# VH-VL binders against o22797: the designs that were tried, part 8

Target 1, 202 residues: o22797
Amino acid sequence: MEGTVFTPCLEGMKHVKSDQGEMLTKPFLELCKTILPVIDKFGAAMTLVKSDIGGNITRLEKNYLSDPDKFKYLYTFVQVEIESKIAKGSSSCTNGLLWLTRAMDFLVELFRNLVAHQDWSMPQACADSYQKTLKKWHGWLASSTFSMALKLAPDRKKFMDVISGSGNIQADMERFCAEFGPFLHDNHKFLASVGMDDMKAS

## First folded at step 4 (VH-VL; framework fv_dusigitumab)

Design h28
Fold by ESMFold2-Fast, scan of step 4:
Structure h28 (fold): chain C 202 residues (1-202), chain A 123 residues (1-123), chain B 111 residues (1-111)
Amino acid sequence: as target 1 above (202 residues)
Amino acid sequence: QVQLVQSGAEVKKPGASVKVSCKASGYTFTSYDINWVRQATGQGLEWMGWMNPNSGNTGYAQKFQGRVTMTRNTSISTAYMELSSLRSEDTAVYYCARGYYDILTGYYGMDVWGQGTTVTVSS
Amino acid sequence: QSVLTQPPSVSAAPGQKVTISCSGSSSNIGNNYVSWYQQLPGTAPKLLIYDNNKRPSGIPDRFSGSKSGTSATLGITGLQTGDEADYYCGTWDSSLSAGYVFGGGTKLTVL
């Protein structure tokens, strides 16, 4: 492939914020979609992560399309739902945004570990990243299911070869962590400011 | 038992409006989106829009924008789809269908369907 | 016309295998999960496959799904006369003027 598996993602990051630093809904969701091919490279180990991310993107996009002018800025979903007293509902866009952000936290941590620890196996890197991100928010069923799936992670050398393409994969993994991480931090900062950052899976 | 039960067949004149109901039972009505899908005689499935029963938010296919309105009454777990300015090409079976989201496994699709409501538009 | 392209018909004998294709673009199948629906004559559609390749409870393992790039495939093995139906693929289309989209449908005849 031209570039690396991260090439579309790194391009998409340029469009996520307005000139005033506001998170834009459509560019953010389009950015998140560029991560789905990255997840595919992990095979069976990431099937649950990919399904969760895809489902939350779909939920947010359906609601964005109901009134694109109203939902131009990502956090408007949360503000509207808080005012209507529905933000904590299981089908809410607030819940969808929170879980999307948490799944992306897991991926950023995973690639951070792959950059920092070249001697770690893929299952080891996946397990460590899951422990530090998603696991604390999961119930017993999700925790056991994810832990089992992550043991199916691919061979590291083969995985790195697949995602490298014609570009510099080391540099692109570092850029992914450095540039995508701050967007996720902003999401958590906003959600925490309105009391929506600590919801657990039912 | 989880089910969606729709209102009975309608015959309308061109230019009239029709309002189809869809009553949910056996689950928490506000936890799942309701989709509306139609099928003209001998033709394929055509998605019209979705409605979130909790928020009242809707999204309509561009073809139906300005003619369709999707609402609900949560006190009786019933969704409604109203189509105005009816034309002969609106003759179809109209279905409501539950959208399901599974947080562990992702978006499920339309897993529970109403039996359909036949709408005939003729002079 | 439908945004997703399916063959209008397929046929095979009882006990055989058949595959039904569904072709789209990056904005629909390429970036979103695919579902498959079975519609028996005179009935409402029934969900067969969700999330590209998963079966709801009660759907036998003779039915399978897969997705590669901008195309999806429904596979049916051990064909039975009761499988005669119309089959539809469906997915979300992330372009601004779309929503959920269905394929044109494939009529399966078991000879």
Scores: ipSAE 0.006, ipTM 0.472, lowest interface PAE 13.5, mean pLDDT 86

Design h29
Fold by ESMFold2-Fast, scan of step 4:
Structure h29 (fold): chain C 202 residues (1-202), chain A 125 residues (1-125), chain B 111 residues (1-111)
Amino acid sequence: as target 1 above (202 residues)
Amino acid sequence: QVQLVQSGAEVKKPGASVKVSCKASGYTFTSYDINWVRQATGQGLEWMGWMNPNSGNTGYAQKFQGRVTMTRNTSISTAYMELSSLRSEDTAVYYCARGPYYDILTGYSYGMDVWGQGTTVTVSS
Amino acid sequence: QSVLTQPPSVSAAPGQKVTISCSGSSSNIGNNYVSWYQQLPGTAPKLLIYDNNKRPSGIPDRFSGSKSGTSATLGITGLQTGDEADYYCGTWDSSLSAGYVFGGGTKLTVL
């Protein structure tokens, strides 16, 4: 492939915020969709992560398409649902945005670990990232299932070869962490400001 | 026992409206979207739209936009689909179906995993 | 008629294998999860496969799903007479407002 597996993602990051710094729904969801091919490169280890991310993208996209003018800005979902007292429901867009953000936190931390610790095996990097991000929000069943799945992670050298393409993978992993991370931080900052950042899985 | 139970068959004249109900039991009604799908005699499945029972948000297929309304009553765990300005080609079995859903192990999945038994709507003069 | 293309019919003998294809585009199958539904004569559809290749509880492993690019495939091995049904693929289509789309359906006859 031209570039790396991150090339579409890095392009998408340019479109996420308005001139006033507001998070735009459609560009943010399109950016998130570019991550799905990255997750595919991990194979069986990331099946649960891919399902979770893809499902939450679909949930938010469906609701966006129900009224694109109303939901032009990402955080409008949360504001509307708080006003209606439904934000904490498991089917809510607020819940969807929170879990999407958390799953992306896991991926950013994973690639941060791969950049910082070139001697770590893939299962080791995955386990560390899971422990620092998603694990605290999962109940016992989800935690056990995710931990077992992550042991299926591919060989690091083979994985790096697959994602590299014709581009500079080290530089693109660093850019992914540096540029995507701040969007996730903004999501958490907003969710925390309205009391929606600490909801647990079960 | 997770199930969706629909209202009984309807016979309507052209130009009338029909309102089909779908009562959910055995699960948290507000945790899953309800989809409506119809099937004309001898034909395939045709998606009409979705409704989120928690928010009330809806999305309708372009073909039905302006003629269909999907609502719910959370106090009785019941979803409704109303189709107006009925034509003979609206003669079909109408199904409600649960999905997408959030499951702790699988994440948020789009599969429509529980279906109502169907409601036959016949439009004839 | 449908956005997703399936063969109208397939047939095989008991014990044989069949595959049913479902072809779409980038906006539907290419970017979204595919489900497969089985409809026995006179009954409501039943979810057979979800998220491209996962089986709900109670669905035997004779049924399998796969997805490659803009196409999906349902595989059925060890055919039984009870498998005679209509089979539909389905997925979200982001090019249509709020659009879930089904394939035209495939009638499976076990001869």
Scores: ipSAE 0.406, ipTM 0.783, lowest interface PAE 3.3, mean pLDDT 89

Design h3
Fold by ESMFold2-Fast, scan of step 4:
Structure h3 (fold): chain C 202 residues (1-202), chain A 124 residues (1-124), chain B 111 residues (1-111)
Amino acid sequence: as target 1 above (202 residues)
Amino acid sequence: QVQLVQSGAEVKKPGASVKVSCKASGYTFTSYDINWVRQATGQGLEWMGWMNPNSGNTGYAQKFQGRVTMTRNTSISTAYMELSSLRSEDTAVYYCARGPYYDVWTGYYGMDVWGQGTTVTVSS
Amino acid sequence: QSVLTQPPSVSAAPGQKVTISCSGSSSNIGNNYVSWYQQLPGTAPKLLIYDNNKRPSGIPDRFSGSKSGTSATLGITGLQTGDEADYYCGTWDSSLSAGYVFGGGTKLTVL
């Protein structure tokens, strides 16, 4: 492939914010879609993560398409749902955005660990990243199932070769963490400001 | 028992409107989207649109945009699909179906519970 | 194209295996999860497979699903006369002008 598996993701980051710094719905969701091929490279270990991310992207995208003018800015979903007192509902876009952001936090932490600890095995990096991100939001059964799945992670050398393509994978992983992380932080900052950042799995 | 129960058969003239109801029971109505799917005699399934009972947000297939409206009444766990400017080719069985279900691990599961269908006949 | 392509019919003897294909594009099957629906004569459709290859509770393991690229396949082993039905694939289409799309349907005859 041209560049690395992150090349479409890094290009997508340029379009996420308006000239006034507002998070744009369509560019943000298109950015998130570029990470799905990255998740595919982990195989069986990331089946649950891929389903969760893909499902939340689809939820937010179809709601965006229901009224693109109204939902031009990402946080409008949350504002509208809070006004209607439906934001905490299981089918809400607020829940969709929160869980999408949390799953992406896990991926950013994973790639941060891969950059920082080149001697770690892939299952080790996955387990550490999960422990620091998603685990606190999952119940006991969910945590046990997810932890077991992560042990199926691929061989690190094979994985790195597959995602490298023709580009500099180390530079792209570092850039992914540095540039995507702030978008996730902005999501958490907004959700926290409206009391929607601490919902647990029911 | 989880079920969707639809209103009875309708006979309409061309140019009229029809409003089909779909009453949900046995589950939390606002936790699943409701889809509307139709099927003309001897033909395949045709998706018309989705409606989220919690938010009221909708999406419609391009073919029906401008003449279909999907709504709900959460107090009675009932979804509605209204199709206007009826033509003879709108003669079909109309189904409501729930899905997807929100879950921490998966967000889009397909349509797992279907109504029994409502026959709409459009004839002059 | 907004409609997924399936063969119009397939047939086999009791106890045999059949496969039903479903072909789409990157905007639908390629980027989204595929479901399969069984419709017995005179009844509403029933969900048979979701998330490409998962079975709802109560669906026997002789029904299986798979997906590769922009195509999906439904497999049925140990065919029974009660399997005579129409089978539909379905998936979300991510393009701006489309929503959920179904295949044209496949009539399965067990001879």
Scores: ipSAE 0.531, ipTM 0.810, lowest interface PAE 2.5, mean pLDDT 88

Design h30
Fold by ESMFold2-Fast, scan of step 4:
Structure h30 (fold): chain C 202 residues (1-202), chain A 125 residues (1-125), chain B 111 residues (1-111)
Amino acid sequence: as target 1 above (202 residues)
Amino acid sequence: QVQLVQSGAEVKKPGASVKVSCKASGYTFTSYDINWVRQATGQGLEWMGWMNPNSGNTGYAQKFQGRVTMTRNTSISTAYMELSSLRSEDTAVYYCARGSPYYDILTGYYGMDVWGQGTTVTVSS
Amino acid sequence: QSVLTQPPSVSAAPGQKVTISCSGSSSNIGNNYVSWYQQLPGTAPKLLIYDNNKRPSGIPDRFSGSKSGTSATLGITGLQTGDEADYYCGTWDSSLSAGYVFGGGTKLTVL
């Protein structure tokens, strides 16, 4: 492959915000879609993560397409649902955005660990990232299922070779963490400001 | 008992509108999407659109855009599908069906797991 | 024209096995979960398989599903006369404004 597995993702980051700094729905969801091929490179270990991310992208996208002019800006979903008193519902776009953001936090933390700890095995890096991100929001059944899946993580050197392509994977992992992280932080900052950042599973 | 119960058969003239109801019971109405699917005589299944009962958001197949409206009344757990400017080729059985609004890591993605019994709509003379 | 391609018919004898294919593209089967529906004559469709290969409660293990790339397959073993029905695959399609698409249907005849 030309570049690395992150090349489409890094390109997509350029389009996420308006000139005024507002988070745009369609470009943000397109950016998230570029992460799905990255997750595929982990194989069986990340099947649940891929399904969760893909499902939340689909949930947000179909609601965006119900009225693209109304939902041009990402946080409009949350504002509309709060006004209607439905934001905390299990089927809400607010829940979808929160869980999408949390799953992406897990991936950013994982790649941050891979950059910082080149001696860690893939299962070790995955377990540490899960503990610091998703685990606190999962009930015991979800946590047990997820933890077992992460034990299927691929051999680190083989994985790094697969994602490297013709580009500098170390630099692209660093850029992914540095550039994608702030979008996730902005999502959490907005959700926290409206009391929607602390919802748990189960 | 989870079920969807639809309104009875309708006979309409070309140019009229029809509104089909779908009453949900046995589950939390606002936690699942409602889809509408039709089947003309001797033909396959044709998806018309979806509606989220919690938000009221809808998505319609392009073929029906501008003619279909999907709504709900959460106080009576009932979904509605209204099709306007009826033509003879709209003669079909119309189904409502419950669908997953999102992927759940423990249960997966259900597609359409509970279906109404169908409402026959005949458009003639 | 159906977006998902199924054979129009399939037949086998009681006790035999059949497979029904469903072919699509990356925007539908390739990136989404496939469901299979059974429609007995004069009845509403019934969910047989969801999430590519999972069975709802009450569906016997004679029915199985699989997905590879942009194609899905429904398998039915130990065929019974009561299995005569139309079978449809279905999935979400992101290229059609997040619409749901069905295959054209396959009529199963047990001879």
Scores: ipSAE 0.265, ipTM 0.753, lowest interface PAE 4.2, mean pLDDT 89

Design h31
Fold by ESMFold2-Fast, scan of step 4:
Structure h31 (fold): chain C 202 residues (1-202), chain A 125 residues (1-125), chain B 111 residues (1-111)
Amino acid sequence: as target 1 above (202 residues)
Amino acid sequence: QVQLVQSGAEVKKPGASVKVSCKASGYTFTSYDINWVRQATGQGLEWMGWMNPNSGNTGYAQKFQGRVTMTRNTSISTAYMELSSLRSEDTAVYYCARDSYYDYVWGSYYGMDVWGQGTTVTVSS
Amino acid sequence: QSVLTQPPSVSAAPGQKVTISCSGSSSNIGNNYVSWYQQLPGTAPKLLIYDNNKRPSGIPDRFSGSKSGTSATLGITGLQTGDEADYYCGTWDSSLSAGYVFGGGTKLTVL
């Protein structure tokens, strides 16, 4: 592989913000799509994560395509739904954005752990990251299923070799965490500012 | 009981328009997107578009863009699909179908779990 | 032409097992949940499988689903004459044309 598994993701990051610092819907969703091949490298352990992320990207993208001019900026989904008093609805783009952001928090934390703790096994790194991100928002049944799936994570050395390609994987994991993390933080700041950041799985 | 009940069969001339209704009961109408799917005689299922009954947002398959309009009336829990400039090729059974969301899991679309009984639309001269 | 590829027909005797395939791409099956629908003659489609491999209430465990990469499979064991129907796979396509896509359908004949 040319570069690393993160190469398309790192290239996509530079176009997510407008000149005025606003989150752009289409570039943000395209950036999220570049993470799907990264998740594939984990095999069976991440099947649920991949389908979840893909589904939320699809929800947001289909709503974006219903009126691209209106939904040019990512947070417009949330603002429109709040004005209409529908943001907390089950089919809302607000819920879609929140859960997409949370799933990406899990991945950023996972790669942060892999950078910081080179002696940790993959299942250990996955379990720690899940505990710190998604687990608190899941009900006990979803949490049990997800925790069992993460135990299927691949051997660390073999995984690192696969994702490295021809590039520097350590540097790219560090850049992924450093550059993608702030976008997720901005999403949470916005959602919190409008009271939409603390919705739980029932 | 959760159900979708559609309006009755229609016979139209080429160039006319048809508006099919889909009345929801037994669940919170605004919580689930409604899809429209058609099927010509002896043919497969063809997705036409979706409508979010809470926001009013819609998305249409490219084939129907410019000819289809999907709306709703939340006060009577009813979705509508209007297809204009009818051609003989539009002769089909038209279905409405609800998305199956699991709010407590991820908020992602999974499939169509409740279907209307279908509305036969015949376009003939 | 259908975006998702299914065999047009499959047949087997009562009590036997059949497998129906559904092939797509990364933007649809690869990145999204797959559903399967059963359509008996003259009726509306009925959801058989959702989330790749889960059954709605009332669907017997003779019906199973799986997904690997960009392909999905519906399995039916212990075939009964009442299983004679058309079967469709379906999923969202997360490309820029974003929409739901169905397979072309598979006619199951129980001989």
Scores: ipSAE 0.052, ipTM 0.656, lowest interface PAE 6.6, mean pLDDT 87

Design h32
Fold by ESMFold2-Fast, scan of step 4:
Structure h32 (fold): chain C 202 residues (1-202), chain A 123 residues (1-123), chain B 111 residues (1-111)
Amino acid sequence: as target 1 above (202 residues)
Amino acid sequence: QVQLVQSGAEVKKPGASVKVSCKASGYTFTSYDINWVRQATGQGLEWMGWMNPNSGNTGYAQKFQGRVTMTRNTSISTAYMELSSLRSEDTAVYYCARDYYDFWSGYYGMDVWGQGTTVTVSS
Amino acid sequence: QSVLTQPPSVSAAPGQKVTISCSGSSSNIGNNYVSWYQQLPGTAPKLLIYDNNKRPSGIPDRFSGSKSGTSATLGITGLQTGDEADYYCGTWDSSLSAGYVFGGGTKLTVL
């Protein structure tokens, strides 16, 4: 692999915001797609995470493609759905964006832990990251199932070898956290401003 | 065809235990959680708990904690619910039901139900 | 007592429409997805609505669901005699340490 598993992701980050600082739908979703191959490297432990992220990307992309001019800016989905009183529905684009952002928060925290704690096992890093991000939004059923799956996380050394390719994986993980994190923060800031950042699952 | 088929009616004495079975067919048994719900005669639905058939992990309603055990046998795609220390108030129809859920959205519904098992507790 | 409050009964004539309410709190309906179940006499419950407003395959579009704040409603249009049943709302309740809760049920009579 030329570069690391993060190389396409880091390139995609350059295109997410307009010159005026607006979040662009298509570039943001394309960026999110570049993380799916990274998730694949975790194997069985991340099957549910990958399915959820992929489903939310597909939901948002299909709605974007129905009217690309209207949905050029990411947050237009949320504004339209609030006006229609459907934003809190579990299949809404608002819910899709929220859960996509939360899943990406989990991944950013996971890689932050891997950078900060080279002595942690993969299950330990995954469990800590889950505790700090997704767990508070899950009911105990989802929490129990997810916690069990994370125990299947791969051996850290094998995982790092697979994602490293020819590039500097340590630098790329650090850059991923530093650059992707702010986009997720912007999503939460917008969702919070319209009362849509605190929806829970059971 | 997706189905859940339950064991037959039971009559038990107070203090006994009852074990109801629920055999799944037409889908991958280990991919969906199984819920247990009961209904006393002329009363509403009461959720008892859930069981993950892949892991064996369970969650029980507070009212049944310490009296209920939910298990499974994956080789025969069968879930079990055992209720101990039976009282007359436990007389009810007991249902198993499959989760219809999106993992991240959590628990949003039970889409496939067993036909029910009548349990009568009398002396 | 039921954590979710439903009217004990509702009635309407064939061809009319009816709504069944389900009232809860922030810990249940307010923060979680609502499902609706139909139970015909002597049968197991059947899922009518999930995720507040979605129908499983095979459920006719005359059944609809909605949620606003801490309340949910089931709407049935074009009532048929075959709709006579008990209807239950259900959702997760965080205050019960992640227990699922049903409403008390509403008996629908068509006549």
Scores: ipSAE 0.000, ipTM 0.438, lowest interface PAE 14.0, mean pLDDT 85

Design h33
Fold by ESMFold2-Fast, scan of step 4:
Structure h33 (fold): chain C 202 residues (1-202), chain A 124 residues (1-124), chain B 111 residues (1-111)
Amino acid sequence: as target 1 above (202 residues)
Amino acid sequence: QVQLVQSGAEVKKPGASVKVSCKASGYTFTSYDINWVRQATGQGLEWMGWMNPNSGNTGYAQKFQGRVTMTRNTSISTAYMELSSLRSEDTAVYYCAREGLWYGELSYYGMDVWGQGTTVTVSS
Amino acid sequence: QSVLTQPPSVSAAPGQKVTISCSGSSSNIGNNYVSWYQQLPGTAPKLLIYDNNKRPSGIPDRFSGSKSGTSATLGITGLQTGDEADYYCGTWDSSLSAGYVFGGGTKLTVL
């Protein structure tokens, strides 16, 4: 492939914020979709992560398309749901945005570990990243299922070969972490400001 | 025993309205979107819209915008689809279908449970 | 009128394999997960495949799905008389006014 597996993702990051720094719904969701092919390269180990991310993207996109003018800015979903007292529901866009952000936190941490610890095996990097991000929010069933799935992680050298094309994969992984991380931080900051950042799986 | 049970067949005259019900049981009604899909005689499946039973938010296919209304009553776990200004071309079987729960259940992201269908005949 | 294109019919003998294609664009299949639905005569549709290639509980492994670019494929091996049905692909379309879209349907005849 021309570039790396991150090339579409890095291009998408340029469009996520308005001129005034507001998170745009459609560009953010399109950016998240570019991560799905990256997750595919992990094979069976990331099947549940991909399913979860895809489902939350679909939830948010359906609601965006119900009124694109109203939901032009990502955080409008949360504000509307708080006003209607439904934000904490399991099917809410607020819950969907929170879990999407948490799953992306896991991926950013994973690639950060791969950059920082070139000697770590893929299962080791996956386990460490999961412990620092998603695990604290998961109940025992989800935690057990994800932990078992992550043991199926591919060989690191073979994985790096698969995600590398004609481009510089090391630089693209570093850039992915540096540029995508701040968007996720902004999501958490907003969710925390309205009391929606600490919801647990039930 | 997860199931969706729809109201019975209806015969309507052109210009009338029809309201189809879809009663959910065996799961948390507010955790799953309800989609409405119709099928005219001898034709394929046509998506009409979705309704989130927790929020009441809806999204309608452009073709039905202005004629369709999707609502719910959470106290009886029932979804409704009302189609107005009926034409003979609206003669079809109307289905409700559940779309899977996101995180928490780790369930399907397709329409995994369908009602049995409600035949609506529009004739003069 | 459907935005997803399927062959109108396919046929094969019992025990054979059939493949049903579903072609779309970047705004639907290209960017979204594909589901497949089986509709037996006189019945409601049944979810057969979700997330491109996963089977719900109770669906035999004779049924498989795949997706490549803007096209999806349903495969059925070990064909049985009970598989005679209409098959529909479906996915979300990210175009402003589209919502969920179905393919035109494929009638499978086992003879």
Scores: ipSAE 0.014, ipTM 0.618, lowest interface PAE 7.4, mean pLDDT 87

Design h34
Fold by ESMFold2-Fast, scan of step 4:
Structure h34 (fold): chain C 202 residues (1-202), chain A 124 residues (1-124), chain B 111 residues (1-111)
Amino acid sequence: as target 1 above (202 residues)
Amino acid sequence: QVQLVQSGAEVKKPGASVKVSCKASGYTFTSYDINWVRQATGQGLEWMGWMNPNSGNTGYAQKFQGRVTMTRNTSISTAYMELSSLRSEDTAVYYCAREGYWFGELSYYGMDVWGQGTTVTVSS
Amino acid sequence: QSVLTQPPSVSAAPGQKVTISCSGSSSNIGNNYVSWYQQLPGTAPKLLIYDNNKRPSGIPDRFSGSKSGTSATLGITGLQTGDEADYYCGTWDSSLSAGYVFGGGTKLTVL
C-alpha cells in the first residue's frame, strides 16, 4: 500500500467545498466512502459500525441521485425536509446526516486518542471515544450492542501495522483529525442552526 | 395488520405500458420506502427501484432507467410502478416491498413486508 | 450472472444443519447490511435475517446469519421439511448507483 490507509481520505478532503465554501453532496459522500476501508481494518469490532455508516452513506447517496441538480449542496436535504415537515422522520436524510456525522465524530476522537495516548490499548481508546461521542445519543440496546462489539477490538500493535503501509501513519492520523474534524463541525453548526442537532435514538 | 396489497394480473402486447398498484395499510405510509422487485418464472429476484412516499424521490436500476416510473398517492396510501415499452422478457411477477431504516440504533430492517405479487404477461 | 454469488442448490436430511454462502465485494456486502429472504413455492419472499445477524419477530433461532468481510452466511440447524424453499441474500451496492442487489438464490432440498 502506497502511503497509509488515510491516503485516499486526505486526497478526498480537497474536493468537499465549493469555491464559495459550500459543502458539496457528492464529494462529501465520496470522502465518507474512503473512511469505510479504514473502519474495515478494525475487523469484527467495527462490523456493525461499518454497516451503519455504509447504510447512512447509501441513504444520502440514493436521495442525492434522485435529483442531483436539486441536491448539489449537502444541506439542501435538511432544508427541503424541514419545509416538508419530515426532517425528524426515521427514514429522513436529516436523521441520516446527523448519525453519519456522529459516527465520524467517534472515529475522529478514536484516532485523536491513538495519537495522544500511544500506550492505550485498543479497547481503552475505543471505550473512551465512545463515551465522549456516541454514548449520550444511543438508547440502551444500541449502547449495549456497541459496547459489546468494541470488546472485540484488535490488538493495537497488529492494527497499527495493518494501517501504516509505506507512509507516516502518525502524521496521517494527525492530519485526518485536523482536516476531517472541521467538516463535521460545519455539519453540526448547520444542524444546530435549524434545531436538528440534538435528536436521540428512539 | 401491516400489509401491502397489489393490483391484479395483467396481459399486455409488446410495446404497451403496465401500471401496477400497491396499497399500504396498518402503518404510516410516508415513513417507509417502497421497493419494486420482479421475478421471471423459475428465475431469481431482480431489483427495479425504490420510491420514498413522503418526498416522492426515486431511484431506478440502470437496466430500467428510462422505462420505469415510480409514483405514489399519499391520500390513499398507494404506490405505483409503471413500466413502458414492454417486451416478452418483461413477463414476470412484480412485487412491492416496504423498507425500514432506524438510524442511530445500528439497524436497517431490510424489505420486511411484501405485497402478494402481480403477474404481468407480455405476449404477441 | 448475479452480482452476489450463492450456490445454486444445497441439500441435507431432516434434523441436520446447512449453511448457505453469499459472496460479494466491498461496494456491497463489505459496506452495507446484509438481509436474507426465504421464498416458499408460489409465495412472496419473507425476511429471515436483517442487519447481518438479527431475526425478525417470529423467526425461530434455528436460522442465523453472519458477515465477515465481503461474504455472508445463512445457517439453518434442525432442518425441517417446511424449510424447503429458495433462499436469497440481499444488500445495497454503491457501484450500481446505490442499487439493491440480490444473490442468485439457493434452492434448499430437505431429503
Scores: ipSAE 0.585, ipTM 0.856, lowest interface PAE 2.6, mean pLDDT 90

